# Designs tried in a protein design chat: VHH binders against (2R)-3-sulfolactate dehydrogenase (NADP(+)) (comC). Part 7

Target 1, 333 residues: (2R)-3-sulfolactate dehydrogenase (NADP(+)) (comC), of Chromohalobacter israelensis (q1qwn5)
Amino acid sequence: MSRMISLREAETLAVAALEAVGVPRWEAEVTARALIDAERDGLASHGLSRLPFYLAQARSGKVVADAQARVEVAGSVIRVDARHGLAFPAIARGVERAIPLARELGLVAVAIGGSHHFGVAGAPVERLAREGLVAMAFSNAPSAMAPWGGKRPLYGTNPIAFATPRRGTDPLVIDLSLSKVARGKVMLAKKAGEPIPEGWALDIEGRPTTDPDAAIAGSMVPAGDAKGASLALMVELLTAGLTGSHFGFQASSFFEPEGEAPSVGHLMLAFDPAHFSDGYLEHIEALFQAMLEQEGVRLPGTRRHALRRERGESLELPEAVVDELRAYAVSRV

## First folded at step 1 (VHH)

Design g05 (framework vhh_7mjh_2)
Fold by ESMFold2-Fast, scan of step 1:
Structure g05 (fold): chain B 333 residues (1-333), chain A 120 residues (1-120)
Amino acid sequence: as target 1 above (333 residues)
Amino acid sequence: EVQLVESGGGLVQPGGSLRLSCAASGFTFSDYAMSWVRQAPGKGLEWIGRIYTSGSTSYNPSLKSLVTISRDNSKNTLYLQMNSLRAEDTATYYCARYDEYSSGWYLDYWGQGTTVTVSS
């Protein structure tokens, strides 16, 4: 069962719930806005349905609710220690430092360690693109994908995101999970009592499966098979490897209320195109116009921008999620 | 351009039945789950139900005995069958499309709405 609520009500509720478990105002607002933006973009699996799990982990101490990210700059590298707090405040701190430094140096890296669920990977790169920067983002996550040829998951689905500004219109945004299909599609099939296509997932014994329950217990198949598996390994090394954070097989679940902090890693790259060539924005339009001349072609990110505009001032949320958030908001323990 | 156009609303007597239609265009209809949502005068939005790409359905428990959602992919049309209508069913009824990035509960495009008035 679902309930319609306004964006303002959703933000007020989410902030109140986060503050009730000890998250300070600014960190709570940043987190709430990230989850609401995911809802507006049609990415419900990264939206407010995540918040009850964050709240439970903050109550248990698995997430350090009042953590303040530490930022150090070493040349072109901005090192952010999330200190086992929520990822969104650490991401925001890294992005705010990256913008002026990328404009000065031409290229900067934001390396975030000791972190949590990255959320929508396209969100921080879109933020950088709206400031005139070309951006990439990478994150690891608790294990979901096995090494190619293996059956035990060691890496997350390890997203790669990319965005570029465009003159006079929305940024192009690419946001790729490295599994053949998003895990959320398997969850949806499970909820609907429907099988999944063969090739989406492996069971616990490494065999192809069409059973959503067996898929959830097993591992996700990489996009492009061995090629996607190599990309997932590359992302693992760029994120957990470079930041000294937990690899997927060392990271605890984002969904279990208790235990050790997940302590995952993220990497963002920001490029100032003016340092590379003149007329970047005009130059790339030649490619986009050639693409759009073909009927049926749309640029990556177009749908997210359209959904955000179309949703206006309201969200449809499961009644159970709204009720749980309200319960947290009044708990204040 | 994505477009959803509802039809079939009007004045109905208590205890009556009514079938609403929603004509979809501008996208591959068969690839999307669809929903019906209503808004009674002076009230908030109330979710009625969803039909998945497979044809399976999920309903608001408060409305399950009163409504049936179906689809015809060959005609790009969504339907809402309503039975045993009461005065409290007076509302504007919207069809809406679920987004393809969703876990199955978020709506991206809405129709203009069609008004159903239950009165004697």
Scores: ipSAE 0.000, ipTM 0.141, lowest interface PAE 16.7, mean pLDDT 86

Design g06 (framework vhh_8ghr_2)
Fold by ESMFold2-Fast, scan of step 1:
Structure g06 (fold): chain B 333 residues (1-333), chain A 121 residues (1-121)
Amino acid sequence: as target 1 above (333 residues)
Amino acid sequence: EVQLVESGGGLVQPGGSLRLSCAASGFTFSDYYYIGWVRRAPGKGEELVARISPSGGYTSYADSVKGRFTISADISKNTAYLQMNSLRVEDTAVYYCAREDYWGSYDMDYWGQGTLVTVSS
């Protein structure tokens, strides 16, 4: 059963629940807004359904609830230590420092270590694009994909995101998982008692499987096979490698309440197009217009922007999620 | 807790200028929020005329006001401004200062009370 609640009620509940487990007000607000935006964009798997897991991990100390991200600037590199807190405050601190520095230097990198679930990878790059910057983002995650030719998962599905501002309209946003399909689809098939299509996953012996249980025990197939596997490795090195964070095989689950911190890494790049050429916004519209002249073509991010505008001042959330958030908000556990 | 309070509206002749102010409390402009100016004229829907980014460095304008209106923010005073030049009769409207939910979703979550701008001879 689902329950309709207002955006204000959802944010109030999420913030109160986060504060109840020791997350300070600003960090709680940043986290709540990120999860609510995921709901509004139609990305419920990265929305408020994640919050109970974050709350349980904060209560156990797996997430350091009161962590304040540390920021250090070294030339064009903004180094952010999330200090085993939630990722969203660390991302916010990095983005805020990146905006003026990218405008000054032409390009900057935000390297975030000791972090947690990155959430919707398209969200921080869209934020940068709305400030007039071209942006890319990368994150690693607990193990889900094996090296090409291998059987044991070592890397996450390692998202890549990209955004560019556009003149007078919403940014173009690309947001890609490097697995052929999202791991969540395998989990849904298992819950429904249905097989998965061949080509989605490998079993523990590295063989193609249509059995969701065998898939969960094994590994996800990379998008583009060997090519996607190489991209996942590249993302692993750009994120966990550059920040000194845990590789996927060293990172604990985002879904288990107990254990050591996941301590994953993220990288964002921000480019000020004015430093590269004149008339960037006008120039790129020539490509977009050529694309849109073909019937059936949509620019990446169009559905996300349309859903956000279509959504009213309310969210439909599972009753179990709302009830759990209310339980946290009323009493500190 | 969150409040936006507009000031600076009034009666002005065509071709004149006005500066609107929006004083914010309960949040800071530098934290995640775009600030926008939205107007509503009799018989017309709402129009977003200008937006400014949390850093103050990115601005956007409706085609109807480009080159005539300028949005700015003083982060130290937590106040946004709309400088309106070369005003036209069709600019007559109630002007609202509004906060976009977090970082620019084009969805306004908090609104001021509005300030009336009348452009008439």
Scores: ipSAE 0.000, ipTM 0.259, lowest interface PAE 12.6, mean pLDDT 86

Design l01 (framework vhh_7nfr_2)
Fold by ESMFold2-Fast, scan of step 1:
Structure l01 (fold): chain B 333 residues (1-333), chain A 122 residues (1-122)
Amino acid sequence: as target 1 above (333 residues)
Amino acid sequence: QVQLQESGGGLVQPGGSLRLSCAASGFTFSSYYMSWVRQAPGEGREWVSSISGSGGSTYYADSVKGRFTIARDNVKNTLYLLMDSLKSDDTAVYYCARDKWYSGYELPFDYWGQGTQVTVSS
């Protein structure tokens, strides 16, 4: 059962629910916006369906609802402490500081610690790209993947995102997780009572499995096997390692309402292409034109830009999600 | 606090030109995408154009591409819309709007100006 709701009505409802659990207005608005943008981009698993879990964690104190991110600049490094609050306000503070500093220095890093679910990794890099900056983003997450050759999950699916501005059109956006298949597909197979393909996951003993239940108990296979495992390790060190945050095996679930804060880490890099060469925007179009000359080729990010435009000012949301958000909005407990 | 004030509207003949201005105050202007949105008589609002905080990225509705140019002056905290080759279909109230959100066009706005009337008629 689904309901049609305008973007402004969805934002009003999400902000009211967040404020009811103690999230201040600006932090609530930034968080609501990020989840609504995920819905617009066709990424519903990172959208408003996440909000009830965030609200439950804020009510329990697992998320510090009233946390305001602290920012410290040391040369080319912008250090952000999310203070065990929601990630989206911390990301926004880091992006705001990165834009002028990247233009001044040519390259800056935003290191965010003590944080939460990063959401759509492509979103903050697209924001930086729309300001004329080339950007990368990395995040760790609660454990889902094991070291190559191992069986115990130690790091998350550890997304990598990249974006570059383009001349007169939407930015190119790359947004990928490092597991071969999203864990959500295993959950769908479980719900349907269907086996998963061999190669998606390992059981608790490190053996390939086609049983969704054994896969959920075990670990996800990295994209590109040993190569993806090495990339996931690199992301773990660039995020939790550089920020002093919890590694995946130390981080609590984003879905359990109670317990210790996840306290995960993020890293963003912003490059001002004008500091590296003249004519960057013109130069990269030669590559994109060569790619698009081949029939069937699409640039990364094209689908999300098209869906965002197609969906306009309205969203289709599950009634259960809307009802739960309404219940939170009136609680103010 | 936040204020947006449009000017530059008026009556012009088809094929004419107008330059709209929007004076912004009460916020860090360079940190926000800014947009022009219009509303024709008896119709809903239509997004026209957006510009990034730095001015490095601009976006236009298909109906105005090649005819309108959006610009900003971050020293003067002023947004502009240069309208060329005006058509009767461009007749509308034009609103300056602050984009509440990070990405460009078609997103919610948190502050609006009073609007300025543009009438294209012979």
Scores: ipSAE 0.000, ipTM 0.156, lowest interface PAE 14.7, mean pLDDT 87

Design l02 (framework vhh_enristomig)
Fold by ESMFold2-Fast, scan of step 1:
Structure l02 (fold): chain B 333 residues (1-333), chain A 121 residues (1-121)
Amino acid sequence: as target 1 above (333 residues)
Amino acid sequence: EVQLLESGGGEVQPGGSLRLSCAASGFTFSDYAISWYRQAPGKQREWVSTIYSGGRTNYAESVKGRFTISRDNAKNTLYLQMSSLRAEDTAVYYCAKYLEWGSYTDSYDYWGQGTLVTVKP
């Protein structure tokens, strides 16, 4: 069933599988590390289980396997064209350029178009936070949510992520889907053969449903109802809108091996707190201390940091995933 | 409905032992890595131990060599055998299921109600 594999073995295997379908070495390494980090953080649905879908799309040409992201800088805006390749290399190129420019200018935007699945939205903002920058990230995705009052899905669950450095400890990381409940919880209920609570999802006719199958066929309810719906729309405009990429209803599936490129968009913002005020790191600890005085409160990101330490140097992966990656690795074309 | 029910806590003297249990229902227990966390009054939750679906285990340095995590997939039950207990082990202990399907939120999937362990002389 499950197989234990070292981080080194997992990376070697993932890189070999990616190279076998035409992904160049650096892009393959960046992608492999992003997926392995997701596994380490306890986010397996965004980890190596995604890789077979990426590989199939690269093999078909839906993902341009050998795409190298193009970067242009205009003032405070870093424009990255992912060129219908995998998102992770484009994100890495954007982050690489954002760090020194944010330190110079105080605030920079990274706008990524023609892209693919953003993965764990908290990952690139944590990377920026470890460099001393406050960061936000946004992504759109194929349709899953309807406009408030509607029933036809037009945009994804459209994540918002945020991170801030902290003095002498792990960054605070916020990583939010804008649906009331993660779609994965509906999938768990379906697997268990149990109903979902009312208020999680709508059926195809726009009616509240407790049937997981009807929920999957319909749409996810926004967090905070009309307020979350407005935030999801705002993310859609900041990502697909600003980059000229496909809106959710125009984007093809991340899971189907064939078809046109999804061509979705992302936006990251990086702030150098030193340009805004003196003593930011010390100042924010007053807020965190006040929060932690209350029993039951934990800071966002605590679970992610704890799981990464817990998992150490090894991953537990489904045998089927390992076998499929090995099959790709030996099938070089 | 996904449910985790912790039990086995209580008062014990320093150097004593306790065995905690977590009964799981509403999901395919064998497919998931399951962890123990603890929270002392006024402190953040602290990770204690994890057992993966394949049986591999990891421990926080503060409990390594003193605590043993195990699972019984036939009974859908997680265990934490605690020995050489110290005053600093006093906390509410929680069972937590790890994420397997997509969530962008940095939240815990299905924390139980917890079980209190008090180490007093």
Scores: ipSAE 0.000, ipTM 0.138, lowest interface PAE 16.8, mean pLDDT 86

Design l03 (framework vhh_7ocj_1)
Fold by ESMFold2-Fast, scan of step 1:
Structure l03 (fold): chain B 333 residues (1-333), chain A 121 residues (1-121)
Amino acid sequence: as target 1 above (333 residues)
Amino acid sequence: QVQLVESGGGLVQAGGSLRLSCAASGFTFSSYWMGWYRQAPGKQRELVAAITSGGSTRYGDFVKGRFTISRGNAKNTVYLQMNSLSVEDTAVYYCAAELYSKYDTYEYDYWGQGTQVTVSS
């Protein structure tokens, strides 16, 4: 069952649910907007269906509901301590500090530690790109992938995102996990009673499997096999390593209501192209035009921009999600 | 193996109609959100129409009232009925599939190879 709900109603409901578990107003609004933007972009797996898990963890104290991110600037590095709160407020604080500093210095890094689920990795880099900055983002996550040749998960699917502004049109946005497919596709196959394709996942013994249950118990296959595994390791070191946060095997689940804080890490890089060369926006269009002249080619991010325009002011949400959010919104912790 | 195979394109005169079909295989079709996109030479790909797993539809402003998207879960097929075609509708039309999930991240798209639609004056 699904329910149609306005953006305004969805935001009001999400904010009320977050405030009911102790999240302050600004942090609640930032979190609600991030999840609603994911819905608008057609990325429902990162949208409001995540919110009940965040709420349960805030209620238990696994997420520090009233955490206010701490920001320190050390040269070109903006250090953000999320203080075991939700990631979206910490990301927002880092982005806000990065924009003017990148314009002054030419390149800045935002290093976020003690954090939570990064959400749609493309979202903060698109935000930076709309301010005229080329951007990259990296996050680690609780363990889902094993070292190449191994069978015990140590790294998350460890997303990499990239965005660049474009003259007179939407930014190009690259947003990818380092697993061959998203874990939720395995879970949906399990729910449907269907096998998964060979190559998506390994069982607990490190063997390829088409059984969704064996896959969920085991590990996700890296995109590009050994190459993707090496990239996942690189992301792990750039995020948890540089911020002193928990590695994937040290991080607790984003989905279990109780336990230690996940305490994961993120890194964002923002480049002001004007500091590197003249005419960057014009120059890159030569590449994009050459790409688009080939039949079948699309630029990364095109679908999310199209869906955002066409969805307008309404969302279709599972009734179970709306009902659970309403149950939280009427409580007071 | 995931496949999306478009058919029904071709040459048609302005004012005519075409019905595109996209046959899907290798995944649980009924759970996927399906869409049609188009791309003319030198332009970015744009949304034509989308249909959710629940049957809700969305349309690009340039085709609203002329095109209709529908799905047949029993046949693992999504359709695009195109009426009152104009020369501006000339493009390669692509079928796309996205899985709705509560727990996964990122934009994951399966795309067909595309089918050419040419509208002559």
Scores: ipSAE 0.000, ipTM 0.152, lowest interface PAE 16.0, mean pLDDT 86

Design p01 (framework vhh_7nfr_2)
Fold by ESMFold2-Fast, scan of step 1:
Structure p01 (fold): chain B 333 residues (1-333), chain A 122 residues (1-122)
Amino acid sequence: as target 1 above (333 residues)
Amino acid sequence: QVQLQESGGGLVQPGGSLRLSCAASGFTFSRYAMSWVRQAPGEGREWVSSISGSGGRTYYADSVKGRFTIARDNVKNTLYLLMDSLKSDDTAVYYCAKGYSRYWGSTYFDYWGQGTQVTVSS
């Protein structure tokens, strides 16, 4: 069954649960808001349903609950060490430093190492776009995809996100996973006892499979086959490679409560268009106008912006999730 | 303590204009995006418009694009909403809210004023 809960009640509950496992107030607030924003945008798989897994890992020490991200600036590179804490505080610290520096230098990189689940990749790039910056984000994750021609998973589904400000309207936001189908769809099919379509995944021998269990043991097929596999490799090198973090095959699960820290990496790029040319906002509208002249075309991000406005001040959450968060909120560490 | 105080509402005829103001205190105003949110009788809250901290970027709900203009004066710590070509469906209490930043002063609107009533009727 589900329950309607206000945004303020959801945030209060999530913050209390995070504080109960040792996460400090500011880090707890940042994390709670990221997960609630995912719910508001219609991205429930990246929302509050993730929080029980984060809480369990914080209790076990797999996530360092009281980690405070360290920030060091080297020219145009903002280096953030998440220190095996949650990703959202580290992302927030990086974004905070990136905004004024990008305006000063024209282009900055935020390189985050020793991190955790990146969440909705579109969220931090939209934040940068609302400050007038063009942005890209990349993250690796625990292994799910194999090298093209291979059968052993080495890379995560490795999202790429992009956002640009627009004159007088919402930013354009692109947010892509590099697997042909989200891994979560295979997990849902397994739970339902249903087969998956051929083309979604390979078994442990590298053969196409419709069996969800064989797919989970094997690997996810990249979007665009060899082309998507090359993009996933590029993301792996830009994230784990540049930050010295764990590659997908070295990273532990985001869902298992115990074990070593995942220690994954992220990269964000922020561009101040004023440093590149005059009239960027006016210029890009020519492209968007040409796109929208075709019947049926919609700009990326439009649905998320609409859902956020439609949902207003309340969320519909599974009662099981609310109950589990309440149980954490009254516990002790 | 964050405080937001709206003013400028009232009764206007369809096609009329109003200028709403919001006086802000308790935070460094120029560092935060600001928003206008409205609530019509019997309806949920609807986001209307947002402006970046510098004032360089503005965003509007589809229902108000071309009719409303958001502006700010960072010297006076004041947010404005200039409302033109008002329609009966613009009737609502208008709230000033701190934020439109996912990580610094979220769109949850934890900080907002008491609102100012706008009624569009003949």
Scores: ipSAE 0.000, ipTM 0.130, lowest interface PAE 16.2, mean pLDDT 87

Design p02 (framework vhh_enristomig)
Fold by ESMFold2-Fast, scan of step 1:
Structure p02 (fold): chain B 333 residues (1-333), chain A 121 residues (1-121)
Amino acid sequence: as target 1 above (333 residues)
Amino acid sequence: EVQLLESGGGEVQPGGSLRLSCAASGFTFSSYAISWYRQAPGKQREWVSTIYSGGKTNYAESVKGRFTISRDNAKNTLYLQMSSLRAEDTAVYYCARSYKYFGSWTPYDYWGQGTLVTVKP
């Protein structure tokens, strides 16, 4: 049981629910927009279905609802303290400062600490790409993957995102979880009472498993095995390491309403291609043209751009999500 | 603050029995899968047993048939009933909360301080 709702109605409802738990107007608006954009891009697992969890954590104080992200610039490094608030306002502040500084310096890093769920990692890099900047983003997350050869999860699935502007068309956007398959697929198999393919997950003893329950108790297998495990470690060090934030094994759940703040870290890099070479946009089209000459090839990000246009001015949301958000919105004192 | 506090360790003779407890606070205990791990002197920590929020249980092959994991959600307490104890069961036993990510459980995000079990003839 789903319900159609306009983008305006969805934003109004999400903002009202966030304000009801103490999130200020601007922070509520940027958070609502990020979740709605995830829905529009066909990434519902990162969309408005997340909002009830954020609201519960804000109500309990696990998320500092009224946190104002602090920004400090040190040369080419923009340091953002999310102050245990929601990640989206901190990301927005960092992106806002990165755009003019990257154009001035050629390369800038945005290091965000004390943060929360990064959401769709492709979203902030696409935002930077639409401003003419090549961008990368990294985030750690609560533990889901073990060191290669180990069985105790220490790192999250630690996304890497990349985007580049393209002349006269949508940016190329790469958005990767470093687990072999999305964790949600294991949960779907569990709900269906079906086994998972071997190679998706390890049980709690570090052995391959096809049992969804054993997989949920164990760890997710990295994409490319040892290679993906090394990438996840690099992301952990670039994010939690550089920002002094919690490593995955120290971070609390994004889904539990109570407890200590997750306090995870993010890193974004923005490159102004004009500082590196002449004719970057024209030059990269030679590669894309060669790729697209092969039947069946699509550039990364093509599906999300198409879904966004297809969905237009409305969203389809589970009735339970809409009802829960409405309940929060009317609870405002 | 999330806390896990183990108790019930001690000295026991081979073939004996011992019951460990883990008192949990600072979170909704009934919503989490909780595990027992152990670390023998000079060795890595190894998984012993897990009980899921729904009551399903799993055991390491080395303890199957000898150990029983259980939970009391009303008391926010996890138990490990150990029987037919062997010298190789000598270890510090840890309670660990499984982390919930995208609704899925991971083996741990919080650990207790541990309780020592010594099997001596």
Scores: ipSAE 0.000, ipTM 0.111, lowest interface PAE 19.8, mean pLDDT 86

Design p03 (framework vhh_7b18_3)
Fold by ESMFold2-Fast, scan of step 1:
Structure p03 (fold): chain B 333 residues (1-333), chain A 121 residues (1-121)
Amino acid sequence: as target 1 above (333 residues)
Amino acid sequence: QVQLVETGGGLVQPGGSLRLSCAASGFTFSKYYMGWARQVPGKGLEWVSYITSGGSTEYQDSVKGRFTISRDNAKSTVYLQMNSLKPEDTAVYYCARGLYSKWYGTTFDYWGQGTQVTVSS
């Protein structure tokens, strides 16, 4: 069942659990806040339910709990080495450096290697957009999708995110997984003992399947078929390729407590629109107004912003998650 | 409609003090982080301080020990007490409504019109 908890109580508990496995205060706070923000936005699959897996991996050494990300600036490229720690501190370090540099140079790339689960891809681009920057983000992940025409998964579902500031209102945020449906929907069907729709996944022999177990053993179908497969390949090369990190087929699971570090890669791009043209914020409103003239049209990110405001200072969390976090918090060595 | 109105800026000599106030309306003030950022001539926008809905505070390193942020939920007002002011503190100061921080720093979604602080003489 579920339990209501305040944001402050959730953060205190999450930070205590992270510190208990050796994560320093600042890294623990950054990680806790990212997961809590996912809960607030209605993205529970990327929220605090992830934390027990991170804690188990930190305890085993699969995640280097006390890793401090290293940052090096080479012209317009900010290189971040996450050093097999959690991704959220590395992302925060990269974003911190990107904001002033993008304003100076007009365009900046943040390349993060040796990293972990990127979380909600829309989160770092929204952060950059609230600073007045147009942003894109890319991440690879452990294997879930096969090359088009193939049957062995080599790439993750490889998210792409985009955000732009808007005058006087919330940023527009696009956050896309490149699989036709989220892998989590297959897992829900498995737990319910129900079939999945045809077209969601392929079995181990590359054939369409409606069996959740066969789907999990096989691969996810890309959004737009061959087009989505090509996008996933591009993301793989922009992330793991550019950073020298593990490709999806080389990366270990984010859910298994033991083993080698996943060592995945991320790329973020930040654009200062003032360097490209005058009046960007006014100009883009013409497009948004034309879109909103049609009944039923909503701008990307609208629901996420509304849910965050509606929930305010409280979260509804599964009792099992709260209990597990408490067990970690009191087990400090 | 969200509105943030800053007051308290002005001219002050190095080593002096100023207190900025920001009156907020159009939202449930107590549920939000509130903060201050400044636009320094030639350097761009930088965050100064924020205060959480629960009352915890954070400061940019260059202002730690000199500036104090506080809030009055009954009045829907956030304050910035600035002591030991330096010429480098000369900037337009913006009050901002914050969301729960995801990063090393607060995410702001609404900004006031700004108030000029000049440290010179």
Scores: ipSAE 0.000, ipTM 0.117, lowest interface PAE 19.9, mean pLDDT 87

